# Miniprotein binders against a2bj90, part 42

Target 1, 235 residues: a2bj90
Amino acid sequence: MSRSARRKTSALNTVLRVVEVFASIQGEGPFTGTYSVFVRLAGCNLRCPFCDTRYAWSLEAGKPLGVEELVEEIARYEPSLVVITGGEPLLQRHPLNSLVEGLESLGLRVQLETNGILPAPARDEQLWRVYHVVSPKDVPVRVPGAKLHPSWVDYARATGRAWFKFLVANEQHVREVAEYVAKLGIPRSRVYIMPLTPEKLDMKELLELHSRIASLAVKWRLNFSPRLHLLVQLP

## First folded at step 19 (miniprotein)

Design OX4
Fold by ESMFold2, fold request of step 20:
Structure OX4 (fold): chain B 235 residues (1-235), chain A 83 residues (1-83)
Amino acid sequence: as target 1 above (235 residues)
Amino acid sequence: NPDDEDEAQWLLKLARIYQRAAERAARRGDYDKAIFYLDLAVELLEEALELFSNPEIRKQIEQELQTTKERIEAFKKKLEEQK
């Protein structure tokens, strides 16, 4: 079978376990403010105590969807960005690469959100060509079983398509992040600090926390990430 | 120093934000999340204590720290009972 026919057949025959698909605004990181479709994949290799999406931890929380059908659903939203998140999307790496192929064939831009435990994309993966926001969970709060795979730093340097985002509450956390990224050789231009926000926080306190963390970002010469969707009350 | 006083008051406010978040999490049965937020609150209260010199304020913070640590132990017990 020809290469073109084999590729078409592969896309038709793969499935992803999907928790939800919805339109919203990307509220975090370098693409903040972009009209996006979020695809939340089931399964996670961590059990972070602060996780806001515990309903995605189990692979059984997702329903099987064919990749081609999922691409069609996503395309109907006419998104400016497709955000693939989860749990941990890289647990479904093979069908995820098929999804990316389908989305690329329609000219759709893709961003992956990952905890960075599994390795960065290889050059021959469809995931190599998309954007990644990596949220390591071993600094400033050390989550059991978390460790950033070193290939993410190499990938970011080689491609310029990865950024690193850290939840912080205070200056001591920012100091720990700064020390961590310096040891790994991650330049400040690729680092975001983001407010560690509880659910259902009072709006005035949410805004004040944003202000305090943004001031620390300026002081430490790091990028600041809001949680914009919380500020504007979107999912 | 008004900058130190502002920072100290903010640390207290943030600690109380996390204490309230911990109680909300505990009411849902999420004791691991509750403990996580209380650990943050303890860190912030300890930081604030270093910035205040007023003895009555310091005594208040020390009492809040003790209460928070006792609450952490209570939540750890609840988490173990869920197993």
Scores: ipSAE 0.835, ipTM 0.928, lowest interface PAE 0.7, mean pLDDT 92

Design OX5
Fold by ESMFold2, fold request of step 20:
Order: C-alpha cells, then sequence, then structure tokens
Structure OX5 (fold): chain B 235 residues (1-235), chain A 105 residues (1-105)
C-alpha cells in the first residue's frame, strides 16, 4: 500500500474523536504550573450541570484524527506534559492506548484526566504507565450516574500514579470528602480539594474563594488544588 | 468567660458572613445560567446556595446564643430573619427552574 493509503487505513482503524488541541498551563492538581498540551477528546458518560466543556459531551463534536497524525501535532508544541482530557477520555479507550504508546515512544510525559467511572488501566495497557488525576463526581457534588470504580484505588496503591481531586464549596463538603476517602482507603497525600468556581467571578471573589478552600485544605491536612488558569486568565 | 464567648461568636460571624457571600455568588451564577436557558446549571448552583444559607443560619444561631451584647444579638436576629426569607425564595426558584428544565425535555 502507498504511504497515503497506509495512513488512511491506519486512521480508519486507530482514530480518535478530538475536540481541540491547544497549549496552555496545567492549572489543577499535582502538575499545576506545567507547560502543557491539552488534547480534549469527545464524548462523556456524565452530564455534570457545572461542566464548563459541554461542547465535548457528544462524540460527534470530535473531528476524526489518526493517532499518528495527532502524535505529530502534539510533538510540534514541545510540551513538558501532555494532558489528555475531554469529555471522558476513557470512552475512547482502545485508540487512546495507541495515542499513549506513540507519545511515550517520543519520551513525552502524559497525564490523563478522568471522572473515574470506567475502570483503571490494566497492567498490559499503555495507560498503565502514565499519570492520572481522577475527579469523582459522586461526592460532594452528587452528579447523577457518577460512581468511582474501585479499581482506581487499587491502581493508585499499586503504581503511585493516580491522585484524586474533589470540587468543594465549604467545610461540610471537605468533611464529606474526608469521610469518603477514608472509607475507600485513599491516603491524604493523594487527595486534592479544589474550589468550586462558577464562571465569571471577579478576581477578588476568585481569590477569596481560593484562600478559604486553601485554609480548609491545611486544616484537614489535604492537598489544595488551585484553578490557576482562571487566576492567570489562560484557557 | 464573656471574653471567650465573644471571641468565639466573632469567629462564627466571620465564617457565617463568608457563607452568605458565597451563597450570593452561586445565586448570581444561577441567574446567569437561567438567562442562557441552562436550567440544570442554575438548579445546581441554587442547591449549593441553599446548603450554604442553611449552614450560615446555624452559625448565626450559635453566635446569637454566645452574644452577651444586646446590640450584637439584635443584629444577628435581623440577619436570621433575612436568611429565612432568602431560603424560602431560593427554594421557590429551584422549583420554578425544575419546571422549566422539564419543559425543555
Amino acid sequence: as target 1 above (235 residues)
Amino acid sequence: SPEEALRRAEELLDEAQWLLKLARIYQRAAERAARRGDYDKAIFYLDLAVELLEEALELFKEAERLASNPELAEKIREILKQIEQELQTTKERIEAYKKKLEEQK
């Protein structure tokens, strides 16, 4: 087969539905501040009312891209971190594993963002080797249909490559998170609480909310995640 | 002691005032969402506002019990009445938006 025919055949068999690819700063979780390329995959198995990326909910919102083509595009940014997000990226698990293989072959560091409903990677998956930030949506925000798959806790214990991030508004929410992670056996060092920030806050309100939640993180001996991209006005 | 009770009441008032401020932030977010027709987002923020108002109410009640200053206690009682009215209004808005959301289906 010619080079163009082989690419067409490969793209058809190993294709991702991609909403957007862009460079920015990772604003949340353990890799906050890192120069990153974000790959937003289409499709989600939740309809979170607070979602700020509703345009990624439908699989049809994504443009079909071959994995090899996507790896080349990502590499041109020379990222310090590749953040795979969405929607819910694990809905496209098979081609996602192919993407991870390609990125790892170039020595690129990869982080996945997931709502944790679908199971954690198995040892024979390429996803096993990458970092994961798991954001359960059943506590405290109680999104219908949300439930953390227990394999994520096992994966975190086995690999040390998963962290758990929770949106909170007040101390009652933090207490709920603390009880939840204690019941699941998730160590505090793997837990982040993050301010539940609605869109279009002025900077003073945004800073005050950050300050209040950060103080709670210290009080409860949990890690604090900012929404740094909001503070510095990046996508 | 009266000094310890006053310090505790002031701590409760600071936290309760913040919770009121945050509830109003979420109420404004709900209004913006509703104007766009995003009633599920509006309901979510109003539910959060109700939680915050109920928490603030309990903190103000405890601060009132600790207040030995009649002027402070009276100010707290006025705030409690306002919160109760705000809670009722917010819960009515939630029901109205739930109806709107159902109509979008």
Scores: ipSAE 0.839, ipTM 0.917, lowest interface PAE 0.8, mean pLDDT 92
Fold by OpenDDE base, fold request of step 20:
Structure OX5 (fold): chain B 235 residues (1-235), chain A 105 residues (1-105)
Amino acid sequence: as target 1 above (235 residues)
Amino acid sequence: SPEEALRRAEELLDEAQWLLKLARIYQRAAERAARRGDYDKAIFYLDLAVELLEEALELFKEAERLASNPELAEKIREILKQIEQELQTTKERIEAYKKKLEEQK
C-alpha cells in the first residue's frame, strides 16, 4: 500500500458527517436522567415511517467535522455521558472508532444508539469498550429491511455492555418482544420496552400511554424506558 | 360468581376504552402525516389503529357477554357498531393512501 493510500485512509478515518451537537438529559434506556452531550450523525440504512429525525437520513445532511475538533467541542460541556446517535452511527464506523478513542482518553463515558442491522463491534475496535443501546426495528414494528444482526446477542453476552430497546403500543407488542428475546436467548434484564409515541402528543395522553406501557413492563418482567425528554420538554 | 363476572366486565371495559382512545391518537397522527404528503407514516399509524380497534372490539364483545345489566349491554352494542364502522373507514383510508404512495414513485 502506497504512502498516499495510507494518508487517504487515515484522513477518511478522522472526519464525521455530523447533523447536530447539543447538551440535554438522556431521556431513554438504561442511562435515563443522565446529563449528556448528543452527537447526531448523518446517514441511515432504514426509512422508519415513525422516525422523528428524518432530516438525518442523508449523509449530505451532516457537516464534515474533524474528530479532534469534535472531541474538544464535546469536552466543553463537561458531560456525564456522550451519546452517539443519528440516523445509523455505525455507517461511519471507522471515524467513529477514532472519536471513541479521543473521548475515552479524556475519561468520558460513551453510549451508542444503533438499530442493530450492522455487525456489533469486534474486540479490536474502540467501540468494543463503550455502551450500546440496540433498537431493533423488525419486532414488533416490522420496518422493511430491519433485521437484528446475530453478533449483537454475542456482544451482549461477552461484554455486558449492550441493552435492547423495543417500541411498543399494546400488550400484543410486549408479547411479541418477550417471544423474540426468548428465541434469541437475550436475558430479560437487558430488554427495555418503550412507548410508541406519535409527534405532538398531548401531555395528558403522553402520560397515560407511559403509565399503560410501564404497567405492561411490570406484568411481563421487562425494563421500562420512558421518553423523558418529551415529558420534561427538553431536546 | 355474578360479582366476579361484573369485576371482569369492568376490567375489560377499561382496557377496551383505552385501546379505542389509543387507536384514535394514532388516527390523528396519520391524518397529520397525510396532510404533509407523508403516506408511509400515515399508513403505518392507520395499520396500528386497525390492530387496536380489532382488539378493542373483541374485549367489548366479551364485556357484552358478561354484562348482567341490559342497559349496559345495549350501550356496549352501540359502541361495537361504532367501532365496526370506524374499522371499515380506516381500512378504506389505508387503501386510498397506498394508492397515493404508489403515485409518488
Scores: ipSAE 0.841, ipTM 0.926, lowest interface PAE 0.6, mean pLDDT 94
Fold by OpenDDE base, fold request of step 20:
Structure OX5 (fold): chain B 235 residues (1-235), chain A 105 residues (1-105)
Amino acid sequence: as target 1 above (235 residues)
Amino acid sequence: SPEEALRRAEELLDEAQWLLKLARIYQRAAERAARRGDYDKAIFYLDLAVELLEEALELFKEAERLASNPELAEKIREILKQIEQELQTTKERIEAYKKKLEEQK
């Protein structure tokens, strides 16, 4: 391969398509309450009908940003956690590994949000070292074309750095999650259930839904994920 | 015992009323989506509302069976009729939105 081809491939691995960068509190999963910088990457391999971030579905919705510039931007917020989300961050896997390397070099903790359709990180990827919250879209709500990649179960067992977060509305959904994780051999300690909230829900109704799903989490011996950012009216 | 039956009926009514309320939350979300031409989202929330209404219907039927008070049984029967009507209307709306979704392709 010519020196020019290596420079072009290196340049492609140093640019991310980014929709937005913002500071907030992590509202969901095992890091709930953590002061975080959110990096929303562009592009998604799904078209979930309930998606609240549809503006991130196209790769063209993101601006091209250099990894180094993005690391510097993130570092200025002095975050306790960097949350990489989007549509599907793993569509930009190569430059994402470079981003993680840069962030880890500064001692920053990184959490990825993924739909789990694409393969889990391999041991030679920088992504292997970070935390992952996998949000399957095949149970209990079934999105066409969604299937959890088996390597996420293997990654969770090997590293203890993965959790699985499921959207639920009622006890039947919680039962389906319990059966699904049992079948896959996912430990219950790594499973979160989260309320399926529509947009612009009234605060009283939002609190009641949280209470009902939290009670189901206790009954079924699963972890509960709030939608804390909705409860406290943060991004 | 009659006291155990009453307690169980009250538990069923609480859960059924919650499910009915939640179904109506999703129906309102569907209507907002449909007004924006987002029929995929509208159908999704209406399908979820149907599941919740069907579950609520079964819980109210069981509560009616356990109700020893005729006045309570009558109130439950009125609610059952309302849920059956909401189910039918919701299913009709799903089919209407499926047609509109196909017209957008």
Scores: ipSAE 0.848, ipTM 0.930, lowest interface PAE 0.6, mean pLDDT 94
Fold by ESMFold2, fold request of step 20:
Structure OX5 (fold): chain B 235 residues (1-235), chain A 105 residues (1-105)
Amino acid sequence: as target 1 above (235 residues)
Amino acid sequence: SPEEALRRAEELLDEAQWLLKLARIYQRAAERAARRGDYDKAIFYLDLAVELLEEALELFKEAERLASNPELAEKIREILKQIEQELQTTKERIEAYKKKLEEQK
């Protein structure tokens, strides 16, 4: 076997631990409203108390799937966007880069969701070329151990392919976000504030919370992210 | 001016009423989490509710100081008393859930 053939074989044998794959809309951030396939990877380096997906915390929660099989499964949905989420997807960085390579070879557009603790992609990674929505958990919600890696700011400036999304409940939280992003040099155009939404809110409460946080976004000249999938009752 | 003070009081009351409503949303979310045994989530939402109740209390106090109508001021004072009691109860629930969380270890 040549080295080229050996490399191709090893890439095809790469395995990801996957919790779920499903079609829905992207309800948050800059791609809100896009018909998407979501790939939830197992494992997380945080234990956020408000986490809605605690079932994805353990790497053992995922089923081992070969990258080739996963690419084929995703492609059958004919998505406009592939959203890779989790847990924290960057905990499976090596096979994740292989998945991104496979998806891009089919012309599929990819967005990663990350808590930003692990470093931003290097230029030689397939992840360098995809979109990233970074959700830091150190401000305002102050999850222990949730330090944003500074390379994400450099990556966003170099590529224009990263945005930063923050959970907020009130104006004090928005003020903390504004101060945080100013200190880090993150331009307002890359910042989203999103309602801190508990599970099982009724529609009236959900709309009122959205309205109040959206008004704060306008007041503070920040972008607003809805939870559109909750408003339209999709997963 | 008197017109500026009235408008400011109305703005404070609107925001304070919303903060109370939001605090109660998080209190209910905490109760649902506690029924499932998720005491860390329950504590997180109750801590947030305390923050919102304390902010609402300060806004109602300022609205009371700006209120020229004694009937409105009396109504606000009753609300302040209720918020103080709600704060105390919520803090007690936080301590109870902290004990439950430690017992799960």
Scores: ipSAE 0.835, ipTM 0.918, lowest interface PAE 0.8, mean pLDDT 92
Fold by ESMFold2, fold request of step 20:
Formats: sequence, structure tokens, C-alpha cells
Structure OX5 (fold): chain B 235 residues (1-235), chain A 105 residues (1-105)
Amino acid sequence: as target 1 above (235 residues)
Amino acid sequence: SPEEALRRAEELLDEAQWLLKLARIYQRAAERAARRGDYDKAIFYLDLAVELLEEALELFKEAERLASNPELAEKIREILKQIEQELQTTKERIEAYKKKLEEQK
């Protein structure tokens, strides 16, 4: 087999360990409001105490799905955006690149959600061409073991296809985020602050928290990310 | 400028009252997590609550300094005492949950 033919055959035989696939609205970050299909990959390199998707931490929580079959399932939804999330999707980097190749060949737009510990895509990866929302867990929440890989800043500058999103509860957190991104040279236009929202808030509490964090975003000249899916009660 | 001091005190009180409310939201979230046995999540939310209570305490103290109305100043002092007690109780819960988390290991 030629080199090109061998790569296509390997991609079709590649499997991903997938926890769930579902349609919803992207509720966070720069693509908020977009009709999306979510693909939650199994496995995570962090054990964040605030994680609301602990069921995706173990690689064993995922079922093996062939890339070809997964592409077909996703395509049936006719999504405006495919959101690849997890756990930490980059733990399955090789088959993930194969999935991205299949989705891109159908003209589907892809966004990855990552905690940014593993390096940003290289130029020869399919992941190089997709969008990324990077959520560092070392500021302000300071999860042990978390550290943003510096290549994400270089990638954002080179491509314009990465944004950085931070959970915040108060102005002290926003100040810490502002200092952090300034030190790394991340422009404000690439930064989102998002309310640190526990489950089971009533609607009034949820709206007030959103309002307070949005006001801080304006004050600090940062972008605001809602958690829109919580406001409209979607998964 | 007594008008400036009053406006500033009112701004501080609004923010401090919100921080107190948010701390209680996180305390309830911690209680829910603890009932499920998720003591690491419970500790995380209680640590946030402590941060918020400490920030609220400082804002109420500043508002008390700026208050020209003795009745308002006395109400703020009562709130300060309540926050100090709530801080102590919350820190005790954190230590209790830390022991339970170690028992799960």
C-alpha cells in the first residue's frame, strides 16, 4: 500500500473511546448559541474537584467506536459545529486526528475543548486546522497538576484559532486571570471569563451570578462567557 | 465629601451582600456534594465560600468606617459578628471533610 493509502486505511480502522454523543447548543465561549453535536471522549489527566463530568475520567468509561461509524453518526445531525470534549480529548490524540480528518472531509466545522496540559497541535496534524477553547486549570482555581503548555499561546498567535476560558467567582479571581494572561502575552480579545456555577441553582441565583460576572467582564475589558445551556435547561 | 462617602458605603454594602449570598450558594453546593460522598468537591466549594466570606468581611468593615448613620453602623457590626461565626463554622467543616476524604483513600 502507498503511504497515502495506508494512512486512509489506518484512519478508518482507528477507534475512539467515547462516553456520549448528543446534540445541543454550545453554551460557552466564542461559539455560544451554535447548534452543535457534542462528542465526549473518555479519559482525563486531571481530577478537578469541581468537575461535573467525573463519569468521563476513566478511559474505561468510553465505548470503542470506529472513526468511520462515528463520522456517519455525527453527520446525520447536520451540525453547525462539532464539539469534541471529554475528559481530556488530547489523551486520545492519534484517533482524534483521524476523526477530525473525517469530519473536515465532509466540511463539518470542529471545535476542541481542552485543559491545555498537552501541547497544542503541530502544523501537520488535522487538529491544527480546527478551533480550540483552552481552559487552563492552574488559574484561578489552581488544580494540582494543572499547567498550561506554552505552545497554546504560540498556536493562538500563529493561527487565530484558540481562545482561553477561565472559571471565576469574584473580582479577585478576575484580577488573577488578568495578571496571568498579561504575563503570558494573551490578548484580552482571546480571553473569556465564565461564572463558576455549581449544579442545582435556581434561576434567580443563576441569573444574578451571570449578571455579576458579566459586569466584571465589562469592568476588566474581557469577554464574558455564559453557561447558556444551564439558562435554557439543555444538556 | 459626605455624599461621596455615602455613595461609596452603599456600593460596598451591595457588593458585600452579594458576596455573602454567593458564599451561601457555595456552602449549599458543598452540602449537596458531601451528601453524595464527594468530599473533594465539598472542600473546594467551602474553600470558595471562605474566600468570599473573608472578602465580604473586609467590604463590610470599610462600609462601617464610611457610615455616618449610627444605626447603620450598628447593623453592619452585627453582620460582621455573624460573618466571623460563619467563617469559623465553615473552616471547621472543611477540616471535618478533609478527614472524611482521607478515610476514602
Scores: ipSAE 0.837, ipTM 0.920, lowest interface PAE 0.8, mean pLDDT 92

Design OX5
Fold by OpenDDE base, fold request of step 20:
Structure OX5 (fold): chain B 235 residues (1-235), chain A 105 residues (1-105)
Amino acid sequence: as target 1 above (235 residues)
Amino acid sequence: SPEEALRRAEELLDEAQWLLKLARIYQRAAERAARRGDYDKAIFYLDLAVELLEEALELFKEAERLASNPELAEKIREILKQIEQELQTTKERIEAYKKKLEEQK
């Protein structure tokens, strides 16, 4: 490989397409309530009808940012957790491994949010060491082209650093989740159900929906994920 | 027992009323999406509203069967008629939005 080809490949591994960086409280999953910096990456391999972040679907919607500059920006917030989200973060897998390496060198904890379509991290990736919340889009609501990659079940078993989060509206959806995770051999302790909230819901209606889905989580012996940021009116 | 039947009817009515309310929340979300020309999102929320209305319909029918009070049974029958009409109207809107989605291609 020529020095020019190595420089082009090195440059491709050090730049991320980023939509936004902001500090807030993690509102969802196992880290709910944690003061976090959110890094929303651009590009998605899905077109979910219910997606609240459609502006992140195009890779071109993100600005190119260097990994080093992004690490410095994140560190200024003194976060208890760094949440890598977006459309689908694993579409930028190579520079994302470099970002994780930089953040871990500062002693920062990292959580990835993924739709689970792309393969789980391998043992030689920096991504192997971080936490993952996988949000399958094939159950209970089926998005065309969504299928959980089997390697996420193996990764969860090997590391204990993966959880699975599902959007639900009623008890039938909770039943479908319970059957799906049982079939895949995912333990209930790693499963979260979360309310399927529409945009611009009234606070009283939002609270009632949370209460109904939380009661179903207890009944079905699953973990409950709030949408805490919506309840407390944070980003 | 009559007391157990009454308690079960009250539980079914509470759940059915919630599902009906939730269906109407998703219908409003669908109407907002359709006004923006987002027919994929509109269809998604209307399909979900249909599922919830169908579930609510079955729970109200079971509550009607358990109702020993004729006035309560009549109120449930009126609600059932409203849900059946709302289901039909919702299905017609789904087909209209599918047509509009094809016209956008």
Scores: ipSAE 0.847, ipTM 0.929, lowest interface PAE 0.6, mean pLDDT 94

